VHH binders against Flagellar brake protein YcgR (ycgR). Designs and how they scored, part 138

Target 1, 263 residues: Flagellar brake protein YcgR (ycgR), of Thauera aminoaromatica (c4kar8)
Amino acid sequence: MAELSTPSPASPAPLDGGRGDELEKFTLRGARQILQLLQDLITHRGLITAHTGGGHSFMTAVLKVDEERGRVVLDPSPDPQANRRALAAPRLTCVTQLDGIRIQFPLVGLGEGQDKGRPALFAPLPAEMLRLQRREFYRLQVPLAHELSCLLKAEDLARKPVEVSARVIDIGAGGVAVVVPTGAAEFVIGGTLPACRLALPDGEPIELDLEVRNLNRQTQRNGTEQLRVGLRFAALPRAADTRIQRYIFKTERALNAKARGGL
Short names: E, the ipSAE of ESMFold2; O, the ipSAE of OpenDDE; V2, 0.75 times the mean of E and O plus 0.25 times the DockQ between their complexes.

## First folded at step 22 (VHH)

Design RA2 (from QA6 with S54T; framework vhh_7pa5_2; at its last fold request DockQ between E and O 0.69; V2 from the best seeds 0.80)
Fold by ESMFold2, look of step 22:
Structure RA2 (fold): chain B 263 residues (1-263), chain A 121 residues (1-121)
Amino acid sequence: as target 1 above (263 residues)
Amino acid sequence: QVQLVESGGGMVQPGGSLRLSCAASGFPFSSYWMSWVRRAPGKGPEWVSTISDTGGSESYAESVKGRFTISRDNAKNTLYLQMNSLKPEDTALYYCAREFYEDFGPWFDHWGQGTQVTVSS
């Protein structure tokens, strides 16, 4: 497998509408702006991750923009399985950066063909592109020293309840990612883990319902496997959201102060 | 601000070995999962390997599994790729990349200029 992922039964569901509304002011919809941004990605040789759903993705780049036919041309993956997934996907979520700014755009209607005798992928130009210039919309990478954890109330292979204490590796407004040993519980994309408990430093653990969004396998040094599990907050009370945002803000301030030599 | 500087590339014969390094600065390196990505001449980019923030776990593209080893030294803010049993198809510009993980999966918000690896007789 060319990508850090495992097969999944379903495409990821869209994010909640609240964060989508917040991102609208960073969304480009003008045809000239979109063409210029795509050309900039070509010029800067942007490394794009294209997500096909179900925890699968591949790397690509924009080869060219065919303005007359209204199409973008992409590099295919050297992995034939990744190309098959891309062509079968109802939608690609493409993510990259340009000069430190997150660039995200959807592609639909992907097809295969050739460009000057070379295999290529084609899609209509996106109707919108996101230029996210605010780092607070990124997930906080949790410092190791914080040892942030989440108690997952999951099920084992026999569908019996188990509790798994998982290290939180990142946290944002919409969810967390955690690591757990493979085999500690059965996780499936789209599954719900009710009444999990997120331990933040500033009080009692927060009770959260979590939805499994992504699974990635890793091999540990001792040869055993672990999973990186992407989890979305299902229904987050305002008070819990406030505590999470406060943790993120305080941690970012502390990290920035440390990077500036304690200024 | 954020900087990733790759080094250690060069020309080698098939079957040879190289060790790539990536010096990181301007961010809390030990909090980030890191990856190697490569781009062969005339081809698109290809993910190679990812290592966890602690360095305790790793993953590899099937084409390099068993031949390449990713590692990191958080005290030195350095990422490494040990490449053994090199093949002509490993010829590429190799990038060190910083990873974020979203509900749709990982993506990279920074990479270096790359270091060239050329495998030919």
Scores: ipSAE 0.796, ipTM 0.914, lowest interface PAE 0.9, mean pLDDT 86
Fold by OpenDDE, fold request of step 23:
Structure RA2 (fold): chain B 263 residues (1-263), chain A 121 residues (1-121)
Amino acid sequence: as target 1 above (263 residues)
Amino acid sequence: QVQLVESGGGMVQPGGSLRLSCAASGFPFSSYWMSWVRRAPGKGPEWVSTISDTGGSESYAESVKGRFTISRDNAKNTLYLQMNSLKPEDTALYYCAREFYEDFGPWFDHWGQGTQVTVSS
């Protein structure tokens, strides 16, 4: 009976995707600031996506901020399974927006109970909240016309090496999201794909290592399934980072110009 | 400025049908994945459906599978949700939302004011 070594739970990715120094100026750590931002989320009825890890997430909202008890009260999911996953998760990654500004914060120590006779989730107040005010930290939706692709070096079910050309749908400084046919390769969350090749329009492909962070199944109109894969850049050389940033900025400007009727 | 305006909500009897629309403006609609989210009275919000930028792929919450169909017309910058076989449990405010997918998964960076759907006898 070979003890299947339970893969060590992938260390929760830093909120900053490893860009801690660059994002520090956008990170709120003051208790009053955090309380105010949470209150603003209540006032504006902010829709929050809470990620539990393992490719799972659920929608929630802040119901109340209990300053006296130092806790935040959240709406539970109408899906009991989602709530079970949330309670079992060591950390929630919560993402939302206020006035078009991305807000991200972790919650730890989640519990369930009742608030005013209604089921609720409870967590200690977040220690930090990331508020990204600048567009340079936003993720770009890749236009279909750009045909941006990433050659993934992966393995199949038999652990045979395979190469999969994946369409890039989203790109940012921290990573890419791609779509692949289901069954093209086996992806394991927390696994590393070495020596992948990201194809940008402006030159030779960038060789880089990618970490699988999220998986999401989609159904095509023809009934076939495809997989969205969230990939993090493991170790991105400075030159590669510069090229990626340049592409993002150039593309965003072009898209905005087109949207304004200028092109 | 990014704008999403939901419409098509109303009151319908159980077993009835509605078609929701979302008019998008202020961004290149055809480049973005789009979703529907709903919030029922006294309950937390829930994801309903997502469609790819091209409309080539879609996904649904288990609670609406087989009854709801998400679609889009990129030429009209419009997202749709066809809702059939409606149930009282489908009563909610329905939001159109713009979706991103990052390393941690999907999230929504914009949504509209919502359109009310009420299913009652």
Scores: ipSAE 0.898, ipTM 0.970, lowest interface PAE 0.5, mean pLDDT 91
ESMFold2 (binder alone), look of step 22: mean pLDDT 84; pTM 0.839
OpenDDE, look of step 22: ipSAE 0.866; ipTM 0.960
ESMFold2, fold request of step 23: ipSAE 0.750, 0.785, 0.731; ipTM 0.915, 0.926, 0.907
ESMFold2 (binder alone), fold request of step 23: mean pLDDT 84, 84, 84; pTM 0.838, 0.840, 0.842
OpenDDE, fold request of step 23: ipSAE 0.864, 0.858; ipTM 0.970, 0.970

Design RC17 (from MC4 with Y32H; framework vhh_7n9e_1; at its last fold request DockQ between E and O 0.40; V2 from the best seeds 0.72)
Fold by OpenDDE, fold request of step 23:
Structure RC17 (fold): chain B 263 residues (1-263), chain A 119 residues (1-119)
Amino acid sequence: as target 1 above (263 residues)
Amino acid sequence: DVQLVESGGGLVQAGGSLRLSCAASGFTFSSHAMYWGRQAPGKGREWVSGISSGGGSTAYASSVKGRFTISRDNAKNTLYLQMNNLKPEDTALYYCAKQDYEWGYFQYWGQGTQVTVSS
């Protein structure tokens, strides 16, 4: 009976030896911590984007944590096709935010059933949850109306320089996330994009060097696949940092005012 | 199932060279960025190098820049790491990793290959 060594769940690889420690600092593996975080998601009715692979995702929520059975209960999609994809997926990647902190966790072994007479999805409790702390990873979701863009200087398959105008979807003190068409350029984590130009509403574009930190494939509602690229500011002049911070604060204030019914 | 199998490690003297290989299976290799990492004794895993899906973009840790070269053969589903001018501090278990485009980061899957550089 060959003990099928269950392949150790592939931990996200930290980029820099020092950052590995950072990612580890943000990774919850304790059963109690995981349970608490899931309970917090329930309490706050946090919406979760569940990625099923192939660029497909659906919105869900944690409905219940069943500690006795060691499972989490999720709200199924109103789209039967999304649920089928979820059940067929070897892994579900769940992404959410709680108090501005990005939370990410995998679910494996998804099943369908009923909870209190209602359709539900079930999965074993996640083995780990990534909780990215506010200060370093808070990202402002950029309003579409602001039309923030970043001109990326990248390379194509032939290592020919290409310029890609990318929409900025979120921005923080440490970097931006942008969306680009699939195949527009070659990206790799740890890669540097020199002399890029970030366009803010308040003036001339900011020239800066960017480092690729993460890569996500996303499928739009129209079926078009896009690449979300997380970029770190590799070197940011103080003046540029001030402008970015000002934009973030101004935008947050405006959004909060609107949410309160003031605008 | 995703499989990454590292090979090519061994004992080498300082200043020597090695070429590591990573055989990939269980996924579309040509559509994924790939990476090398290493873990020295008593240390955590560190990123060493990355290459885009098509091979058009590469990245290196500062510690290996100018000495190591990452490459890939998509037809053979194989990732390579040419290591030149090896130093004792390069002694580590070397792993290849696959980009996870849902997670956003890369994941190690293999058992690694041991590289030992003697003084």
Scores: ipSAE 0.886, ipTM 0.970, lowest interface PAE 0.4, mean pLDDT 88
Fold by ESMFold2, fold request of step 23:
Structure RC17 (fold): chain B 263 residues (1-263), chain A 119 residues (1-119)
Amino acid sequence: as target 1 above (263 residues)
Amino acid sequence: DVQLVESGGGLVQAGGSLRLSCAASGFTFSSHAMYWGRQAPGKGREWVSGISSGGGSTAYASSVKGRFTISRDNAKNTLYLQMNNLKPEDTALYYCAKQDYEWGYFQYWGQGTQVTVSS
């Protein structure tokens, strides 16, 4: 049976700027590319969530692109308060999907007016648009029952090699997040951990090089301190990538089936 | 209040050396990973090096690896950057940064110390 990739139904909340370096290669900055992508949204009648800040948003759509004036034309909200918030906001962060591709772009300088006798919102064309396929932003939360682990080859405080078996709490195309006891090893953002071993349920562990991207501290329910380490895959071989994607797909499918079963 | 005070910058000829210091206060220095970053004229701030809380792990930007050495003295709450074989492209305002374990990344707190490398 062919494997089915199921996109997450989750809300199209904006991606945080803290992922900026990872997202730069997916950022369109060419005027022609931006115009074409906006036209695709118009053609496919893409619904857009426009975020105004403070947890507020409204639904809209790009009605047209006015190339002569360098403007986009947006559908106003039927809620007057949403329109007032949008016009007062220093920027809108627009988020949508097109054919499974996540699209995010800022609009600044929003104004109100009419288009062919109907109320409309106007803004200059965005200077950039973020375009991501699902696998480029998705992180699967690993079920505890899977006991997914990663053997880290790290350093102790004396700069000696130490192996730490870390529980994997999430996994995506670009990396994993793991938890370790505080003090189990020395970690620093930018540090590399060569020849770590990721244990997936469906075969021998995968040998991979990891780079530390994030360090968070967590206190367990029982007061025990642990460290959450965000790790990027370095130079992931195709076979390893395939195994990781298969694991994600199978696990997500199983979790979705369980949720529909009313458990 | 968290305070990071950088010092040790100056004017130096290409090929020379400088040692930067970062005096830390207002937090438990020995429990935090620490970093150096720099900002060249007309550019954004960029990461240079990092060191784990106990000093057991270090990392360097490729442009400085082999020339710069990060270190720390937890008894003195001080972070160091030994810069050898300096090049004109190392000219920048240098900042130290503290790991933020709630956000998960690091933050700059000080005014920086200027390093100027003459050709």
Scores: ipSAE 0.760, ipTM 0.935, lowest interface PAE 0.7, mean pLDDT 84
ESMFold2, look of step 22: ipSAE 0.759; ipTM 0.934
ESMFold2 (binder alone), look of step 22: mean pLDDT 84; pTM 0.845
OpenDDE, look of step 22: ipSAE 0.778; ipTM 0.927
ESMFold2, fold request of step 23: ipSAE 0.748, 0.746; ipTM 0.932, 0.933
ESMFold2 (binder alone), fold request of step 23: mean pLDDT 84, 84, 84; pTM 0.850, 0.849, 0.854
OpenDDE, fold request of step 23: ipSAE 0.862, 0.876; ipTM 0.964, 0.967

Design RC27 (from MC4 with E102A; framework vhh_7n9e_1; at its last fold request DockQ between E and O 0.45; V2 from the best seeds 0.72)
Fold by ESMFold2, fold request of step 23:
Structure RC27 (fold): chain B 263 residues (1-263), chain A 119 residues (1-119)
Amino acid sequence: as target 1 above (263 residues)
Amino acid sequence: DVQLVESGGGLVQAGGSLRLSCAASGFTFSSYAMYWGRQAPGKGREWVSGISSGGGSTAYASSVKGRFTISRDNAKNTLYLQMNNLKPEDTALYYCAKQDYAWGYFQYWGQGTQVTVSS
């Protein structure tokens, strides 16, 4: 019996601790730096996805920092089951963005209580916060009008080659996410797809090797079920990287100009 | 309720072979990609291998490629790991895991089965 409360549909997954060597330079450990970053999240009203484990998450926010007690105060979920899962979890992994920069931090020892007469969640200040000021972690949402696609060289049930044309849903310096019909091919995390072809609007498709990092099922507005496949670039030639960055830059400029022109 | 029960571990000499099984219940096994992981003494859990829901795609950690073979029998709701040419470094508690398509990654549900490889 499936019982799903109000979890976020396609929330960003926590970054794998196995990348710790490359992530260490983005890790804040100073108490003053951590307090300032938390205050920035409060000031900018940053919405946080709190992951409780088991594939569950809920939306929250940092309401304030209690420096005297060394605690953060979080907004509880309106879903009582999400709050119960959070209180039972050994830790929360909190993920958010601040001005397009990914922020991630753990909270342990979560408790329930009241703040100024209102329900709240409390935890000790995190001992570390990850602030990823690196272009490789940014992901551009690809406009549908661009019809950006990636030809995947995957495998069928009989382990025979099959080519699947997949729509690109987001793209960054480190990879793409694509959607395919459920059952179009066989996918597994850790699987490699050599010599796939990414079609950008300008020029010939880019040949690149991809590795499966995430597999999500999603339902489109019309009820159609698809598989979202998160793919990492295994090796990206400099010329291919340049073309991808140019596409991202031009698309961001066009989207920003459209947003400003709608004043 | 989702249950994964690992079995088939034991003591083997280096160079030997062992076949692990993972009995699955509480979900539609044939609809999920499945994985093996292991935890050696003093280390965190390490991904070992994965297999797609229909068995058409497999993946292996570099340390086990060519020695281990993942397979599944969807009629028996069972995942397997054939381990050949075992090394002392393969000594670990082995767990199977189920794909979580809402989260996008995989989860371990069982107690694991111990594999000990003597020199």
Scores: ipSAE 0.760, ipTM 0.935, lowest interface PAE 0.8, mean pLDDT 83
Fold by OpenDDE, fold request of step 23:
Structure RC27 (fold): chain B 263 residues (1-263), chain A 119 residues (1-119)
Amino acid sequence: as target 1 above (263 residues)
Amino acid sequence: DVQLVESGGGLVQAGGSLRLSCAASGFTFSSYAMYWGRQAPGKGREWVSGISSGGGSTAYASSVKGRFTISRDNAKNTLYLQMNNLKPEDTALYYCAKQDYAWGYFQYWGQGTQVTVSS
């Protein structure tokens, strides 16, 4: 009985810098931002694929951030050959995913040592980190003509329940991004919006709970400020998931057909 | 320059209470959602609680829900965390954080205040 080696989940390939202009918007260079992201990786014990070049990679994790020394501590590979490759590489490209967000960062100047008596890899803090919300790369940008909306049940400044009709700007399997007028309601990351209603073109609105994951202030061309709210599906019924997926696939196909000159 | 200064930490016995404060300066405090995070020894920093700019919406990590209360005084540019029924696992350095509406997430700025809960 040949043990079907479950194909090792294909190590996510590094995004090539050729998409440079688009990726710049998602590149963090602030020292505090970088530290925060690294700390988040530690907290969530996120596995990192470290690419050493030549098609080689190994699995690692961020063990510690040493802010005083300006360095990151990584878990070494159990494979001594992988560690040798890592140390010999001029650049390590680290790729991971946290809460559906792709994170990619370079490490330069890798060294080996000990942390609390255990073997560890050390590198200076990355100068930049790429944070790609799956939303932007894997989320369908909703055509304006579809007029997708989400009725948000939120609270105002007085903690009075308010309903806000928000335009859906992007949608994915894990959530939606919506835009609301500034001051329409109070939002906080980690907050839950219960019993919201997502309107899809194919039928009745879907009732679902949403969790606030990000808050962006955007200024429109007309000078009006809007709040972009990134929302995660907190609990999505299977039927709702199927409808959302169907909508995404159908819309993507239509957009692709149009792009190819077929419509 | 943005400044966040945490205070109110200390040593407390299990079941005890503490009230943390975060004094904010260098920005319009009332225009920003604010947050608390903590970092236990040997662990990463974790999100604890959040409050909207006007205080109308709050959120809590499951580990602290029902025990901790986040609040703010916009007139005093101060964020608070009332911690009740403290447990040894609440021992950590506590930080306040400011929403970054350009990035979409929040940033820690202060040095933190130490909370130690003894059994």
Scores: ipSAE 0.853, ipTM 0.970, lowest interface PAE 0.4, mean pLDDT 89
ESMFold2, look of step 22: ipSAE 0.746; ipTM 0.931
ESMFold2 (binder alone), look of step 22: mean pLDDT 85; pTM 0.858
OpenDDE, look of step 22: ipSAE 0.731; ipTM 0.909
ESMFold2, fold request of step 23: ipSAE 0.172, 0.735; ipTM 0.672, 0.927
ESMFold2 (binder alone), fold request of step 23: mean pLDDT 85, 85, 85; pTM 0.863, 0.865, 0.865
OpenDDE, fold request of step 23: ipSAE 0.729, 0.836; ipTM 0.913, 0.949

Design RC5 (from MC4 with S62D; framework vhh_7n9e_1; at its last fold request DockQ between E and O 0.34; V2 from the best seeds 0.71)
Fold by ESMFold2, fold request of step 23:
Order: C-alpha cells, then structure tokens, then sequence
Structure RC5 (fold): chain B 263 residues (1-263), chain A 119 residues (1-119)
C-alpha cells in the first residue's frame, strides 16, 4: 500500500484575500517581475504546496518557464488522485517561500502533457503573484560590534513581570528583531510589551511600547536554543523616530563605505 | 501527524456564554504557543486570541478583550476559549492554531466548531 502524499505539518495554508484589498499592495502584476520571480523559484528549487480546493493539496515545483509560449511547467504528484483533482480544479493556488518571503499565485487552465519525455503539468503564466514580506519595512542588520540591546518588559510563567535584556539583531522604521534565550519569558504573537527600553549609542534609552509580530526558534553554535522575537513599534514619539532613523542612516553609510574600501 | 479538534460550539442567545475546547495531538503541546481564530460568513479568517506555551502571556483582539478568556491545560493537551457576553458579531466558525517556529507565525489545522449567536 502506498504512502499518502500529504502536506508536511509546517506547510503554510493559503491566505484568503477576500476582495484582495488587504493584500493588494503585495501583489505583482508586471510580466517581467512575474517571470523573474518564477525563475527565482526554479533557481532555488522552491518546493510549492498546490491547493486544489476542498482542503486538498499536493507538493510540486516549477520545473521551467516557457517564456515563448507563456506557460509554466509543474512537477506532477506521484499520487494520481492529486493530479486528477488538480486538472479538474478551476484554480490551483500555489503557496511557497523564497528567502523567508511568502509567495502565493494562482494557476488557471491547468493541463497535462510531457516535458522532455516525462509527465508534467502545464498552465499559462499567472496574471498575478503575491509576494508577502512579514517585515514590510527595510531592516538594517545591526553589526555585532554595536551590541545594541532592548530591555523587554515581559511576563514569566506565573504571569508576573520580568525584565529581559535582549540583543537587537535588526532595526527599521517600524520595529526591531531581538534574540532571547528560550524560556527567558513568555511570548505570544499579538502580545504587547509596554515601556520597553531601546538602547541606542547617541543618548539615553528610548522608552517604547512593542508588539510581538513573529516568533522563530534558532539554535546557537553551543547548542542552546533561542527565540528570535519580531517586534513592531506601537507608536513612536517624533524624537524617538528621529534617533532611530539617524542611527540607521549613519550605520548604513559606514557599512557601505567599508564595503567599497574592502570586499 | 498534527491534529487539532475543536468542539464546544453551538447556538446561544446574545449575552450568553460558551466554552470552546481544542484537543491537540501529534506534537509536544506544552512546547507551542496556541491561538484561536474565527471566520464569519463572507469574511476571511481572523485572529482572536493567543497564549504562550507555558500560559504566562495572553493576547486578545480588541473586539473580544474583556469578554473572552484563553487558557490551556498542558497535562490534558487541551486549549480553551471561554466566551462571555456573546454578541451576534461573534457568530463564526472558530479554529485553533499551532505556532510554527520555523515560519514564525501560526497555522490552522482543524475543521473548526460553529458558534451561532442569536439576537
């Protein structure tokens, strides 16, 4: 008996755009940009979850883009029922990631055939592709030598206040990402951390309200597990925003000058 | 195989209460932050509430603050949502979700449980 071809437990579900208004600003419709993004998926061997409707999906990949015919070529499923559902579906919703960016696109008019003598699925190029960055704004990678920190006012297992000094790994106009040891505090997406303190080199720490936006697990070189916590600034006073932008600008200029003078 | 099974929905009058349960299996429940979301007719799925892996931190959508309480029992691998002072706007299919620490967000796995609030 063959193993069922089901998505892995880490596979993301399609985002429902409703009327599309919430996601419109992340939607690519330029032909050149669509072709380039599809080619990037091929180059990075991106594994794609193709949703056929009714809660069914299968794993696939873009094998090639036939630019001259305006078609994409997909890897068929080893499960014949998945292929039959895909061919019968009015729309195939493809979901994947590239460099941590969620990519979603529809395929309409799917057909079967052969590519280089092997079974393949074909569809016209998508008319649009969603390219969703969880970090909407530019983020400067903070140099390790700067040792930027943020004092988080979080909660422990007993719902009691705890302060955690967290290293800042990136910073932008809209927020920071920090790392903390696993178990240092309790974090949940949507949680609010009031009156945190961000230490910048040019003055007193800035008091900020932060909101947890994402949580990633990372393993350090020594085998200890840490959390990467993505944090959004709730509201910034004008003076705080100015100091953050000045730090980003000066640091970026210094890094670019170093790169031009080195390698 | 990750499994999340929602239950406890039903028909309730406005102002009433319901308690939803989410039975989890196929993963170490106590190691994951957990969430509730809902989908009202004609709308997309929206986040409602979240709770950290140990239960020390909770978060709520503004529309449910003060009325809904998320909790968990790590010994029973069960997530709960106590819903008080229910309103017709709370009518939706309710889902639980598991944190995905590789992606950095959360994912829904179950079929949901229907909550219908009559006026």
Amino acid sequence: as target 1 above (263 residues)
Amino acid sequence: DVQLVESGGGLVQAGGSLRLSCAASGFTFSSYAMYWGRQAPGKGREWVSGISSGGGSTAYADSVKGRFTISRDNAKNTLYLQMNNLKPEDTALYYCAKQDYEWGYFQYWGQGTQVTVSS
Scores: ipSAE 0.780, ipTM 0.940, lowest interface PAE 0.7, mean pLDDT 83
Fold by OpenDDE, fold request of step 23:
Structure RC5 (fold): chain B 263 residues (1-263), chain A 119 residues (1-119)
Amino acid sequence: as target 1 above (263 residues)
Amino acid sequence: DVQLVESGGGLVQAGGSLRLSCAASGFTFSSYAMYWGRQAPGKGREWVSGISSGGGSTAYADSVKGRFTISRDNAKNTLYLQMNNLKPEDTALYYCAKQDYEWGYFQYWGQGTQVTVSS
């Protein structure tokens, strides 16, 4: 009986952060705001995916906010191994949604204990929380079978032009996320990659300019480190936009049909 | 612990130049993209410039393109911002920021250095 290793839920795609300044608009740093948002999560019993790194995550919830101690109380995983990973992790990345708005926040200094005689995880209150509206940042997870790729025109350490074929992992109206081997090229947020080529299944590649919006290091199950690059469409021709939208719509429809047992 | 310490700010006349420095410690500096941001009085923090870990790629806000140059010395764990042809609108507290590859964005850690450009 081959244990179907449930594909580790892909680490939540880093929020296509606008320029640092745009992200700041969506970043809560006020103590009251943070407390309120956490309280809202409690009230709505929002399920949180806590990412521990290495492609591992577990489901949790905020159980309590201890304002006096400056701590958040989380529901531990029923899996002891997940809890061990969480406690060993230098940082948890917590992702959830409230009223269709994606919420992301880091937790550091996780500890275990008891709350009212029940096992619980404890962490200091997050220093910041991101609250992003879904509509603006929705990304379709690209099915592996579609094999979308983007040829990136970047520079190496010597500022020599290099072309990197990158797998597209998610796509939206505003951009794509791709994965590249670590060290394949130099990337910086705000950097422009001109004349890149996005390959869609329905025809010739689309030439477009891309702007780097976020950079995430990811470790694969096999231990290989990859760089996830979030890219914004810097200049998208109308025809290209239409093609991208069509692809997204068609793919979503197919995925939904499959989920309903129709395919 | 990650530490970023900005320096090099001061009072300068319009058209003048300054060079900011950011001393980094508590992490492998050469493995991280680095950034500059600034906050003018009564305004939010804005991104100014970025440089890749190896220095091979740079980026600038439109407001500073052609005037500012970001650079780094990985051997010295130091980030620089050369600011030329300064304008009164460049008056701000300048911060350096470190890439967070887990979060996906960059984070400011220092207290900043004040740049004041007089007309």
Scores: ipSAE 0.882, ipTM 0.968, lowest interface PAE 0.4, mean pLDDT 88
ESMFold2, look of step 22: ipSAE 0.738; ipTM 0.932
ESMFold2 (binder alone), look of step 22: mean pLDDT 84; pTM 0.856
OpenDDE, look of step 22: ipSAE 0.820; ipTM 0.944
ESMFold2, fold request of step 23: ipSAE 0.760, 0.725; ipTM 0.931, 0.936
ESMFold2 (binder alone), fold request of step 23: mean pLDDT 84, 85, 85; pTM 0.858, 0.860, 0.862
OpenDDE, fold request of step 23: ipSAE 0.882, 0.879; ipTM 0.969, 0.968

